Miniprotein binders against p81326. Designs and how they scored, part 197

Target 1, 226 residues: p81326
Amino acid sequence: MLHFGGFIMEINHISKILEKEREEYIRNKVEEYLKQGFSKDDAVNKANQSWRTYIGHRIQDVIYNLLKKFLKDSGLKVTTDKALNNRNLPEELDKVKRLIAINYGEYLFLPDADVIVYKVENNDIKIIAIISVKNSFRERRFETTYWKLKLKESPVTSHIKVFLATPDKDNEISYKCPNGKPKKMRIILEYELDGIYFLKEDFEETEKAKHFGKIVEDIIEISKKL
Short names: E, the ipSAE of ESMFold2; O, the ipSAE of OpenDDE; V2, 0.75 times the mean of E and O plus 0.25 times the DockQ between their complexes.

## First folded at step 19 (miniprotein)

Design K40 (at its last look DockQ between E and O 0.87; V2 from the best seeds 0.00; counts 0 for: SAP 76.755 > 70)
Fold by OpenDDE base, look of step 19:
Structure K40 (fold): chain B 226 residues (1-226), chain A 83 residues (1-83)
Amino acid sequence: as target 1 above (226 residues)
Amino acid sequence: SEERRKIYELLWEAFFLLWEALFLAEKGDYEEAIKKLEEAVKLLEEALKEAKELGNEELIKMVERLLKRVKELIEEIKKKLEE
C-alpha cells in the first residue's frame, strides 16, 4: 500500500532509537554484575548475554501480540511453546501441543515455536504456521531449518508452514549475495523455510523474503487452503 | 536511570503502536491506524518530556525527529482519506 514505506521508515527510526538502549543497558548491567562480585570480563559477557535475551524477548513479545491481535478476526488463534510447557493444559492447547510434536521414536519433542498459529474448525485443530523469532543469528543459525525439515518428515506436521521473523540488525541474512559473495545462511534459510519476514526496510526482497507487514496476509491465505 | 528506563518503555510501546498502525493500514483500516499513531504521538511526547528532564540531547533530538515524522505520517494518511 502507498503508506507502507512511510510506516516502515518510522518504524526503522524508532528501532534505531531503541538500539541506543543497548549502550545504557550494558553499562548498567556491567555495574550490577561488578557489584555482585564478578570480574570485569565476566560482567561484560554477562551483560551482553542479558541484553541479547532481553531484546529477543521484547521483539518476540511484539511479534506475538501483533499476530494474536491481527489474526483474531480471521478466526485464527495464536499460542507459544512456552504456553504449551505446562502440565495442566486446556484441551485445546493440549491438542495443539500434540499436533506440533515431532516423533523421535520413543519420544515426542516439540520444535522451537516462538509463535504457533492454528485454527479450530468443527472441534478439529489445524496447525497453520510456526514462527521463529530471532533477533540475531550468532547461535543456532539453522535451528529453525532443522525444525522445518523435521516437521516435513511426518504427514501429521508436513503441512505446517515455518516462518522466520527477524529484524536482522546485523545484516546477517538481509542480502543473498552482497558484493557478489553468497550469504550461506540467507540462501539456506530462504530455501528451506516457507518464508522470512524482516522487521526492517533494508533487505533483499524475494518471493519468500518479505517485510514483516505481509505476514498476517500470508498466514490468512495459507489458512484458507487448509 | 529511572527516567531513562521510562523513556525506553514508552518507546517500546510506541514501537508496538507503529506496527499496529502499519497492519491496520495494510488492511485498509486507516482511521484506526491514525488512532494508533495519535496514541504513539502521546507516548513520544511523554518520552520527549522525560528526555528533556534527563538532559540527553541526543535522545531529545531523536525523539523530536520521530515525533515530527509520526505527526507528518498522520497528516499524510488524513490527506489520502480525504481524496
Scores: ipSAE 0.781, ipTM 0.906, lowest interface PAE 0.6, mean pLDDT 92
Fold by ESMFold2, look of step 19:
Structure K40 (fold): chain B 226 residues (1-226), chain A 83 residues (1-83)
Amino acid sequence: as target 1 above (226 residues)
Amino acid sequence: SEERRKIYELLWEAFFLLWEALFLAEKGDYEEAIKKLEEAVKLLEEALKEAKELGNEELIKMVERLLKRVKELIEEIKKKLEE
């Protein structure tokens, strides 16, 4: 009973229904921006940007709450980049923030770590994994792979697994060679990251590219080795 | 509109419940998975009612099909528990 194809099919079905939200969202936002005095072209651009922000946050919220719920009984805690950027940061989260930060001489930056999984043992914190959540790859930025490479450079952070989670609605990275031509983004992301988890069923499955339903088991197994 | 906003909020909540049910089933927690699917059915029935009030025929068809299939999934899981 490892696989329940019926669940995956219905998740895919409701995902397709949710795609219809985009048209309505964009139309409503364009009207709002036009009423504010923006040109048609500017209103459309602003509406599309608003949609990208909205859908990204919705997917991240789903992932965060699922991981928080299903990793709890394994002694694993979950936080987000948003929580780490709050002004009133609790000591535990301040430690999490410091444990994932990358040093650039005078400057200290957080990697693009939308969701962070860690454990607390004897008041010590161990970062298990970070998950970058991407709804689309409209911009050709390999920031997630860059941050994986930077984390590998230090013995303090080299154990941290870096995952990408995505619905990949536009099929930008779903297949390695979709028409016999290598898809650069999929190939590089799969090569450099520890895993890619798809929130849909139509993708090329590999040892590193899996359905999102497998992420909880994978994180638990990793945590047992640490 | 307010009604369309409500429909998608219901669908996002149902989306989350379907994922919860999947993870519960993967753990073997089939009774709890059924509870989450039953919660999703209630939300989908409410979303369908709202879609009918708006007269959005495409959305009505899509939600009706999903609702039927989720109910079928619940029955499939119940039969598996009986076995």
Scores: ipSAE 0.828, ipTM 0.924, lowest interface PAE 0.6, mean pLDDT 88
ESMFold2 (binder alone), look of step 19: mean pLDDT 85; pTM 0.837
ESMFold2 (binder alone), alone request of step 20: mean pLDDT 86; pTM 0.847

Design K41 (at its last look DockQ between E and O 0.78; V2 from the best seeds 0.00; counts 0 for: SAP 74.276 > 70)
Fold by ESMFold2, look of step 19:
Structure K41 (fold): chain B 226 residues (1-226), chain A 83 residues (1-83)
Amino acid sequence: as target 1 above (226 residues)
Amino acid sequence: SEERRKIYELLWEAFYLLWEALFLAEKGDYEEAIKKLEEAVKLLEEALKEAKELGNEELIKLVERLLKRVKELIEEIKKKLEE
C-alpha cells in the first residue's frame, strides 16, 4: 500500500487535462460535421458520440496494456473484445472467445467484455475475469450487470468475475448515498458486480469499490483460487 | 489541429507512464516507479513546449501544474527510499 497522498492526487490533475481535451475535441468535431452539412443539433450529438468512442478506446488501451504487463509474471494472459472479433483468430483466442460466449438460441454473442484475463494450464484455458470499461452511465447504465447475470446462468461461465473500470468523471456512481439519498446505480452495480475500480481518488471505497491500483492484486488472488 | 493532436498524444503517453508508476508503487517497486515518473516528466516537458508554441494558455497552466506535482512526487519517493 502506498501512503503518498500526492500520488493519488496526480490522477485528479489528469482528469482536468482530459476535460480540456474533451472541450477541444468536441469543438473540432462539431465544426467538421457542420461542414458536412449536418444540422447544429445533429453535429453536436455526433460529436459527443465521437468523443465517447474516442475516450473509451483510449482508456481501454491503457487498461489492456497495464494488465498485460503486470499480470505476465503471474502466468496470466490478457486479450480484448477487438482482438476476439478478428476474422482470423489464433486457436488460443478462438477458445477464449468460445468460453465467454452467451447462447441466445441459434445465436452466440460475446458479452461486452472490453478486457479479458485468462490463464492456460496444460492446454486448458480458464477465464478469470472480464473488465468492462465505462466512461459514462447515461445511456447504458446497467449493461455490465446484465452480462454478469447472464454469465451466472451457465455452469461453464458462472465462475467468471466481472469488473467495472471507470473514471466516473461526472460522479454518477462514486458514492452510495450522496446527500443522504441512495444512488441506485452505484448500489445495484456494487451489489451485482464482483468489483468496481475507479480511475480517480474521489469516491467512496468499499470492499468491492476500490482504486484501480488494486486490480492486479485482486486478479492474481482470484486466479489462485481457480 | 495536427499540432494540437500531437500534444495530446504526448500527454496520453505521459498519462500511461503515470498510471504504470502507480502499479509499480502499489507493489513496492519504488525505484522503477521513479524511472517511469522521470520518463513522464520528459514527455510532459515536451508537451508543454508544444503547448507554448501554440499559445494555448489554459493547457499550458494545466500541464505546468501536473509537471510540478509529478516532480514533487518523485522527490517524495526518493526521500522515502533513502530511509
Scores: ipSAE 0.739, ipTM 0.892, lowest interface PAE 0.8, mean pLDDT 86
Fold by OpenDDE base, look of step 19:
Structure K41 (fold): chain B 226 residues (1-226), chain A 83 residues (1-83)
Amino acid sequence: as target 1 above (226 residues)
Amino acid sequence: SEERRKIYELLWEAFYLLWEALFLAEKGDYEEAIKKLEEAVKLLEEALKEAKELGNEELIKLVERLLKRVKELIEEIKKKLEE
């Protein structure tokens, strides 16, 4: 706790350096797409989309690996929705998959779940939390909220906490009412979700909006109540 | 281009290590946190070397600053452990 601020500052600094990768990445991808015969406009658009995907995966991987590592000692396990998209799942993961499934009558679908935290006790699986990782909120801004609401509709899944983790590089949800103007997305996400965790320093902290460094403790605490 | 890619890969690894160190520190494992930070320093030093070879002055300055700050953070933690 004593050095949290210092850590955050350095993390922010390296994050800023990594942001510079974008310029080079975009340039290289544009060139690549131009060589493939795309128009300049198409090349730029594709490059930008490629970057969004790339950076999203990078951050998601970091978050996943951190949670996996730091929840392990507490007997908690992590997986991803991607890992569940296999026909032949180990029994444990098959159970996890079933326990997060949302009922649509004739069909069961999985929520978007970048990270799934669960525990195994006496051969019973308990889903603890789903973490959605978002780098930007340009597309499907309330998707995570949708899944949270859907999970609440069933007694099987209603206990599952849904968290959002984001660096919020564009400051889309970092503040609730900057300059007296309510940020609809921040307000709604904070209201509907169980927590928002920021991978940055500059944000409005609330009971539900916290620094990412607190997520492990929060998850562990939740797990004790289940 | 290859050098640049290498630099950014090193920076991403360092980024992870910084977060790892943070979480270690949060749970009171300061010694292990320091180890992770030292690993990050190693990566940053390599990144700096590559940046110098590339001749990117901006990147050199940024990495140098980061390297310095991480080293300072290590020292700060060490001092607290001695208290």
Scores: ipSAE 0.818, ipTM 0.920, lowest interface PAE 0.5, mean pLDDT 92
ESMFold2 (binder alone), look of step 19: mean pLDDT 87; pTM 0.852
ESMFold2 (binder alone), alone request of step 20: mean pLDDT 87; pTM 0.849

Design K42 (at its last look DockQ between E and O 0.49; V2 from the best seeds 0.00; counts 0 for: pae E 1.9 > 1.5)
Fold by OpenDDE base, look of step 19:
Structure K42 (fold): chain B 226 residues (1-226), chain A 83 residues (1-83)
Amino acid sequence: as target 1 above (226 residues)
Amino acid sequence: SEERRKIYELLWEAFMLLWEALFLAEKGDYEEAIKKLEEAVKLLEEALKEAKELGNEELIKLVERLLKRVKELIEEIKKKLEE
């Protein structure tokens, strides 16, 4: 087995390069916002938000495209919550949307589902997994956990696996107990979710915490049981 | 700058290709993995060119290092295919 550990490290190097460019990106965006008439403080805040959005979107796109590509041969399909927010959905996607909906009595709402993996068998749709992509955990740290718990409450959705994919750039959840201090967020996320997949090498590996390269195999295995 | 944006796009495309290569390699499809890596090399070389045009020494160094490592990885995989 090619110890892909070194390979993942190289992939992560791109992320590091991009992070180093953050300062310049921020500077340029600040200037842009200043020209638009924003205050310096507002410009800085907007620039930082812009960066986070940019990186988050890129990572999400990469993950989506990878899963779409590598699950295809297994007969698995991939979509996104964004794709489901259309008024005119194809029948298949309309069914997918309904099958991930969470009941709030008078209302049905969709969980945050950056990536949705499903299969079609005998004209029936089975939802296999939802993958939440998080670049950072500064906001809504347990949002994915909330959705997992909500999905468990219904026999319609209780089987759906919920995974978190993250580069965890700030090492917020990479280790359970660094320096003898428990990381609450890592512990809770790992406990409540079906898996955490890291787009990095320097993390504490467990049964549920794996490198992102394992996600395809894991999803395929799950799909065989459903 | 437009040039910097171009570099970022190239790096993200390379990032995607590197992950594809990883997944391919995990499946044992080393030949296709190599193809993806070679494509990534092309993108990184273009990024390097653009970085040089910008005169950003730090970026140049980072891209060069990555480029070197990707090339080394290609060679490592090739050696394994020959065994």
Scores: ipSAE 0.563, ipTM 0.830, lowest interface PAE 0.8, mean pLDDT 89
Fold by ESMFold2, look of step 19:
Structure K42 (fold): chain B 226 residues (1-226), chain A 83 residues (1-83)
Amino acid sequence: as target 1 above (226 residues)
Amino acid sequence: SEERRKIYELLWEAFMLLWEALFLAEKGDYEEAIKKLEEAVKLLEEALKEAKELGNEELIKLVERLLKRVKELIEEIKKKLEE
């Protein structure tokens, strides 16, 4: 496999490149939240969270565009959770939404599915995979595993592969036993999910934990079995 | 500022091109992968120019390191093409 040497790790630390932009963004957001009546401590916490969300969306956009481009020739289509939450959905996307929605009695919710891969054959839609993009594991650490378990509960959704894509820049799940101790987050995520795809080179590879460069091949291979 | 925003967008566009080149190379499309990397070099060279005008020494060093690694990757793929 072709590797970028240390390049991906340097890109994953893009916040270093943007340190002054981050400082200005945080300062402006803190002032906005203070004007809304939040305490200084709450405003700072919200501003830092806003920055993480902003960075996460940039990574998600890259992943979406890569998958859309490189899956197209295999007859696979890609959409996003954001697109599925629009008010007036085309019939195709409305079907995608219904095919992944989870029933909670009177309520229907979409799983954590930043990117959805599906195919259309004879006007029938088959969901291939959903990809959750995580930049940080400080919040909602096991949300993706919860959604995988919910999808497994029904024979109509149990075939859907659930992947996690992450730069994991803080090494929260990069190794199974860092410092000689089992890392619960890595062990549980790898056990429950169909795959973890790292947007960096320094991590412990396993049958389920792979470099992100493998995701297109894996998705295409899965789609041939459906 | 607008200057830092320009560098930011150049780096993310280069990042996209680098991933495109990786996927192309994994498919064995080495010629197209090289083209994408050459496009990334041009964007990184522009980012370097902007970083020098901004006077951000840490950013200059990082972009120079990225540029060197991309050029090395181009040569690596060229060697695979000759094999």
Scores: ipSAE 0.516, ipTM 0.808, lowest interface PAE 1.9, mean pLDDT 83
ESMFold2 (binder alone), look of step 19: mean pLDDT 87; pTM 0.855

Design K43 (at its last look DockQ between E and O 0.56; V2 from the best seeds 0.00; counts 0 for: SAP 71.772 > 70)
Fold by OpenDDE base, look of step 19:
Structure K43 (fold): chain B 226 residues (1-226), chain A 83 residues (1-83)
Amino acid sequence: as target 1 above (226 residues)
Amino acid sequence: SEERRKIYELLWEAFFLLFEAMFLAEKGDYEEAIKKLEEAVKLLEEALKEAKELGNEELIKLVERLLKRVKELIEEIKKKLEE
């Protein structure tokens, strides 16, 4: 097994490049917002928010496209919650939507599902996994955990694996107990979720916390058991 | 500004190719991994060219380092194929 250790170093280089991109992006957006009449402080705040949205979307797209490509040969399909938010869904996607819906009595709501992996067998759809992509954990730190717990409450959805994919740029969940202090968020996420996949090298590896490179294999393995 | 955007787009595309190469390598498809990495090299070289035209020394250094690393990775994989 090629220890992807060398490949992970490349991710670090990419992170540095992205940091530079951020600086330039922020600068440009600040200027744009200033021209729109915002105060300097507001412009900076908006620029930072815009960056978070932008980078999150980019990472999500990368992950989606990667999974789509590499799961295809295994007969697995992928979609997104966004794709399911359409009035006119193909039958297949309509079924997918229904199979991930969470019951709130009078209402059905979809979990946050950046990527949904499913298979079609004998015209039946089986949902395999939901992957949440988080670039940072500044907001809604346990949102993915909430959805996992909600999915467990129904026999219809209890089998669905929920994974978190993150570069964890700020090292919020990379280690369980750095300097002898437990990281609550890492511990809880790892306990409640089916797996955490890191798009980085510097993290504490466990049975559930793995490098992103393992996600395809893990999903395929799960799919065989369903 | 437009030139910078182009550079970053190239870098994102290269990034994608690097991940593809990673997954391919994990599957043992080293030949295809190398192809992806070689494609990434082309993109990075283009990015480097553009960065040089902009005169952004910091970006040049970053791209050069990444380019070097990708080339090294190609060589590492090639060595493994020969073993």
Scores: ipSAE 0.537, ipTM 0.820, lowest interface PAE 0.9, mean pLDDT 88
Fold by ESMFold2, look of step 19:
Structure K43 (fold): chain B 226 residues (1-226), chain A 83 residues (1-83)
Amino acid sequence: as target 1 above (226 residues)
Amino acid sequence: SEERRKIYELLWEAFFLLFEAMFLAEKGDYEEAIKKLEEAVKLLEEALKEAKELGNEELIKLVERLLKRVKELIEEIKKKLEE
């Protein structure tokens, strides 16, 4: 079996094309909200929120479909938080939802688990990994690490690997500071999470911080150990 | 507009093919990766034609750069296939 090392497609230009899409999307949405009677400031805020939702779903769909396609031959199944939030869940997905939920007394919450990888063995479900997709770290920088820590608190969920997949468009975690140290946010994310997978070519690589192309091999290897 | 929507849909389809090729190349399936990249080139060429018809100078330059990089990647993978 060939193990492709670090073959990496240069995708930096993709992020620049997406920025152009963003500019056009926001302009159109601001016009729409202004026609609905919102103030300029409110229209801009709503347009930015709409873009975050739109682009997050587009990137999540790409990741979901890629993982579904490339993991199926290894007996691994993939679902999304969107699928788990449907009112009428199939039994299998209801079990997946229960196996990743965090208990807060009267309430059960799903972690930030945009994409979930699991397997079915002897009618039992084993959660392998969850992948959080983050475009920006501006407001909820450590949400993913919080959920990893909560999952570690129970022997039922402590085995679940938590990955971050990110284009890191604003270079918030990609590069070291001028003094040669990684940025504080990068240090904490890399320490707490099981892996960071970059949807771009240029970033500081480590054993935990890899190009997105390596995620399939890593998930398969983890599944063999569980 | 509808013309701009067409361009970005072509770009998203090409992006998916680029990521597919990345996974194929990672597991050593270089011939299939090249096929996906060649399909992406066709979509990017169509997107470039549409961008030129709209006169979107900045988008034209970005798509041209992406096309150049995808063609360079095809050549890189062909070198690995020859090894």
Scores: ipSAE 0.635, ipTM 0.847, lowest interface PAE 1.2, mean pLDDT 85
ESMFold2 (binder alone), look of step 19: mean pLDDT 87; pTM 0.852

Design K44 (at its last look DockQ between E and O 0.82; V2 from the best seeds 0.00; counts 0 for: SAP 72.916 > 70)
Fold by OpenDDE base, look of step 19:
Order: C-alpha cells, then structure tokens, then sequence
Structure K44 (fold): chain B 226 residues (1-226), chain A 83 residues (1-83)
C-alpha cells in the first residue's frame, strides 16, 4: 500500500494556497462591502462570513462529488439534503427522504445531511450513511451528534451511520488531549458519531478518527452488512 | 481580480484531481491515479503561468511548490509500479 503520506503533503500545500485565497477573498469582499456603504467593521465581518459560506460550499461539493464518483462502481448512490428539498421528487429520492426523516410526533424533519449514501436493492432503498461536512466548529458544535442520537431513536433509522468530514483547519478536534488537556468536542464527537474523517494530515488517528481517504472503503464495507 | 479567480479555480480543480488520485491509489488503481495527477500538473502549470503574469510572488511560490511535489509523487508512484 502506497503510504498516503505523499498525497497528504499535497493537501497541506493546498491548505496554504487556500489561506492565500482567503486573504485575497476577504480583501476583495471588504472593498465591495465598503463600496456598498458598510462600516469597516461590518464589512470585515460580512466578508468573513461570506468566506465561511464560500469555502464550506466548495469543500462540501468536493466531498460530494468524490463520494458520488467513487461509490458508483459499488452500486451506491449519493444525494444531498438540498436535493431532497424539492416539491417534485423522483420516486427514489422521495423514498430516501422518508427513510431519513426523524419523527417529532406531529412532524417529520430531516437531519442535516450534507451527503446521503444509499443503495437500491430489489426496489428497496437502504440508507447507509449520512456525512456531515464541516469546515469549522464555531457554531453548532454538536449538531451532527444531535442528529445521530435522534436517528438512533427509531428502528427505521438506527442503522444509519453518521460521519463527520472536516479539514479541521483550526485544529479544534484534531487531537483528543493536546498538551494533556482533553478536547471535549473531539472526545464527544468521536464517541457519539460513527466516524470522523479528516481532510488533513495532522490529526490523532483512532479507530473512529481516520483520514478522509478511508471513507469510501468504510462506506462500502458498511453497505455490505446491510 | 478576475485573473486571480481564474487561478484559484484552476487550483480547486487540481485539488479535486489530487483527491481523485488518492482514492484511486487507495484502491490500487495506480495507473489511473497517475493520469489524474498528470492532469493536475497541467492545471497547475496553467495556474502558474497565470500567477506569473499577475506577478503574485507568493502565489507563484506556492503553486511551484505544489507542482514540484505532484511531479515527484508521479515519479514515486511510477517507480513503485516498476518494482
């Protein structure tokens, strides 16, 4: 097995490039917002928020497209919660939507599901995994955990694996006990979720915390057990 | 600038190709991985050209470094295939 070390280094270089992109993006957006009449502080805040949205979307798209491509040969399909928000869904996606819905008594709501992996066998849909993509954990740190716990409450959804994929740029969850201090977020996320996949090199690897490069294999393996 | 945006779009495309190559390598499809990396090289070379035209020294250095590393990775994989 080619040690993924070589590929991982490339990811690090890309991170530096992305940081440069951020700097330029922020500068340009600040200028734009200033021209729109915002104060400097507001412009900076808006620019930063815009960047977070932008980069989050880009990373999510990359992950989605990678999974879609590399799971295809295994007969697995991929969709998103966004795709499920349409009024007129194809039958297949309508079924997918129903199979991930969480019961709140009078209401059914969908979990946050950036990527949904499922298979179709004998006209039956089996949901395999939900992948939440997070670039940063500034807000809603345990949202993915909440959804995992909610999915566990129903025999209809209890089998669905919930994974977190993140570059964890700020090293919020990359290590469990850096400098001897437990990182609450890492520990809880790793405990509650079925896996955490890092789009980076520098992280503490465990049974549940792996490099993103392993996610396809893991999903395929899970799919065989369903 | 529009030119800068173009460069970063190329870099994002290259980034995707690098991940594709990684996944291909993980499943043992090294030949296809190399093809993706070679495609990434082309994009990076184009990005580098554009960065040079723009005169962004920092970006030039970053792209050059990445380009070099990707080329090295291709060679490393090729060597392993020959063993």
Amino acid sequence: as target 1 above (226 residues)
Amino acid sequence: SEEERKIYELLWKAFFLLWEALFLAEKGDYEEAIKKLEEAVKLLEEALKEAKELGNEELIKLVERLLKRVKELIEEIKKKLEE
Scores: ipSAE 0.728, ipTM 0.888, lowest interface PAE 0.6, mean pLDDT 90
Fold by ESMFold2, look of step 19:
Structure K44 (fold): chain B 226 residues (1-226), chain A 83 residues (1-83)
Amino acid sequence: as target 1 above (226 residues)
Amino acid sequence: SEEERKIYELLWKAFFLLWEALFLAEKGDYEEAIKKLEEAVKLLEEALKEAKELGNEELIKLVERLLKRVKELIEEIKKKLEE
């Protein structure tokens, strides 16, 4: 299947628009916090944290809705870890929650997955993949790898594919040959995870590091093997 | 501001349509991909109008570049469909 190079190039313009949104968002939030009586340093810190939450939620919503729409006809369903934390879960989602939860003795925790893909066959639920959505790697850069390793420890969860989806706007894990080389963080993430899907064009594609447009077909093919 | 928020809501809707078109094109559904891109053009044109009314020169330039590229992509896909 031939990729459509023209579409992929549009991502660079989106990234520039997103940087403009960040600048304006932070300026407005700093003003709001200053009016509330925070110091300038506190207002800036709070504004940056607010932006990280906002942009992460925005990108996660896009990914969730795209996967939900384009996986439906293949018998695949999509949920989020946020949805699984609701008090009154439908039976189906309660089963999903139980199948992905990690046991820490007397405690049971959900991995920090953002988007979860599963299928239902004969009332049985099979978790196919989780997608961790990261806009920045400044904090908790390897948290996704920790959850992959924990899921790998149990035969109940070891089949679950763990993907990273990122615009990587600051080029923290992307590089482009011949003038660039992979940084340690990219090498480790690519080795440990089942795949990295970039929401941008300017990066070196590998077997595991792909344009986001490939994620739907990859998930469908994995689901057929499970 | 409230006016800036309105523009970015339009832009996020357009971004979603661009990603829908990408997935449709990956499936080979080129006619549906074109329809999604045309819908995105309408939202981008609306966002551009709002950015011009606000006088946000840098955002105007960025949206104009994206609009131009999306229109070029529509024509590129149409050419491929004829082959």
Scores: ipSAE 0.738, ipTM 0.892, lowest interface PAE 0.8, mean pLDDT 86
ESMFold2 (binder alone), look of step 19: mean pLDDT 86; pTM 0.844

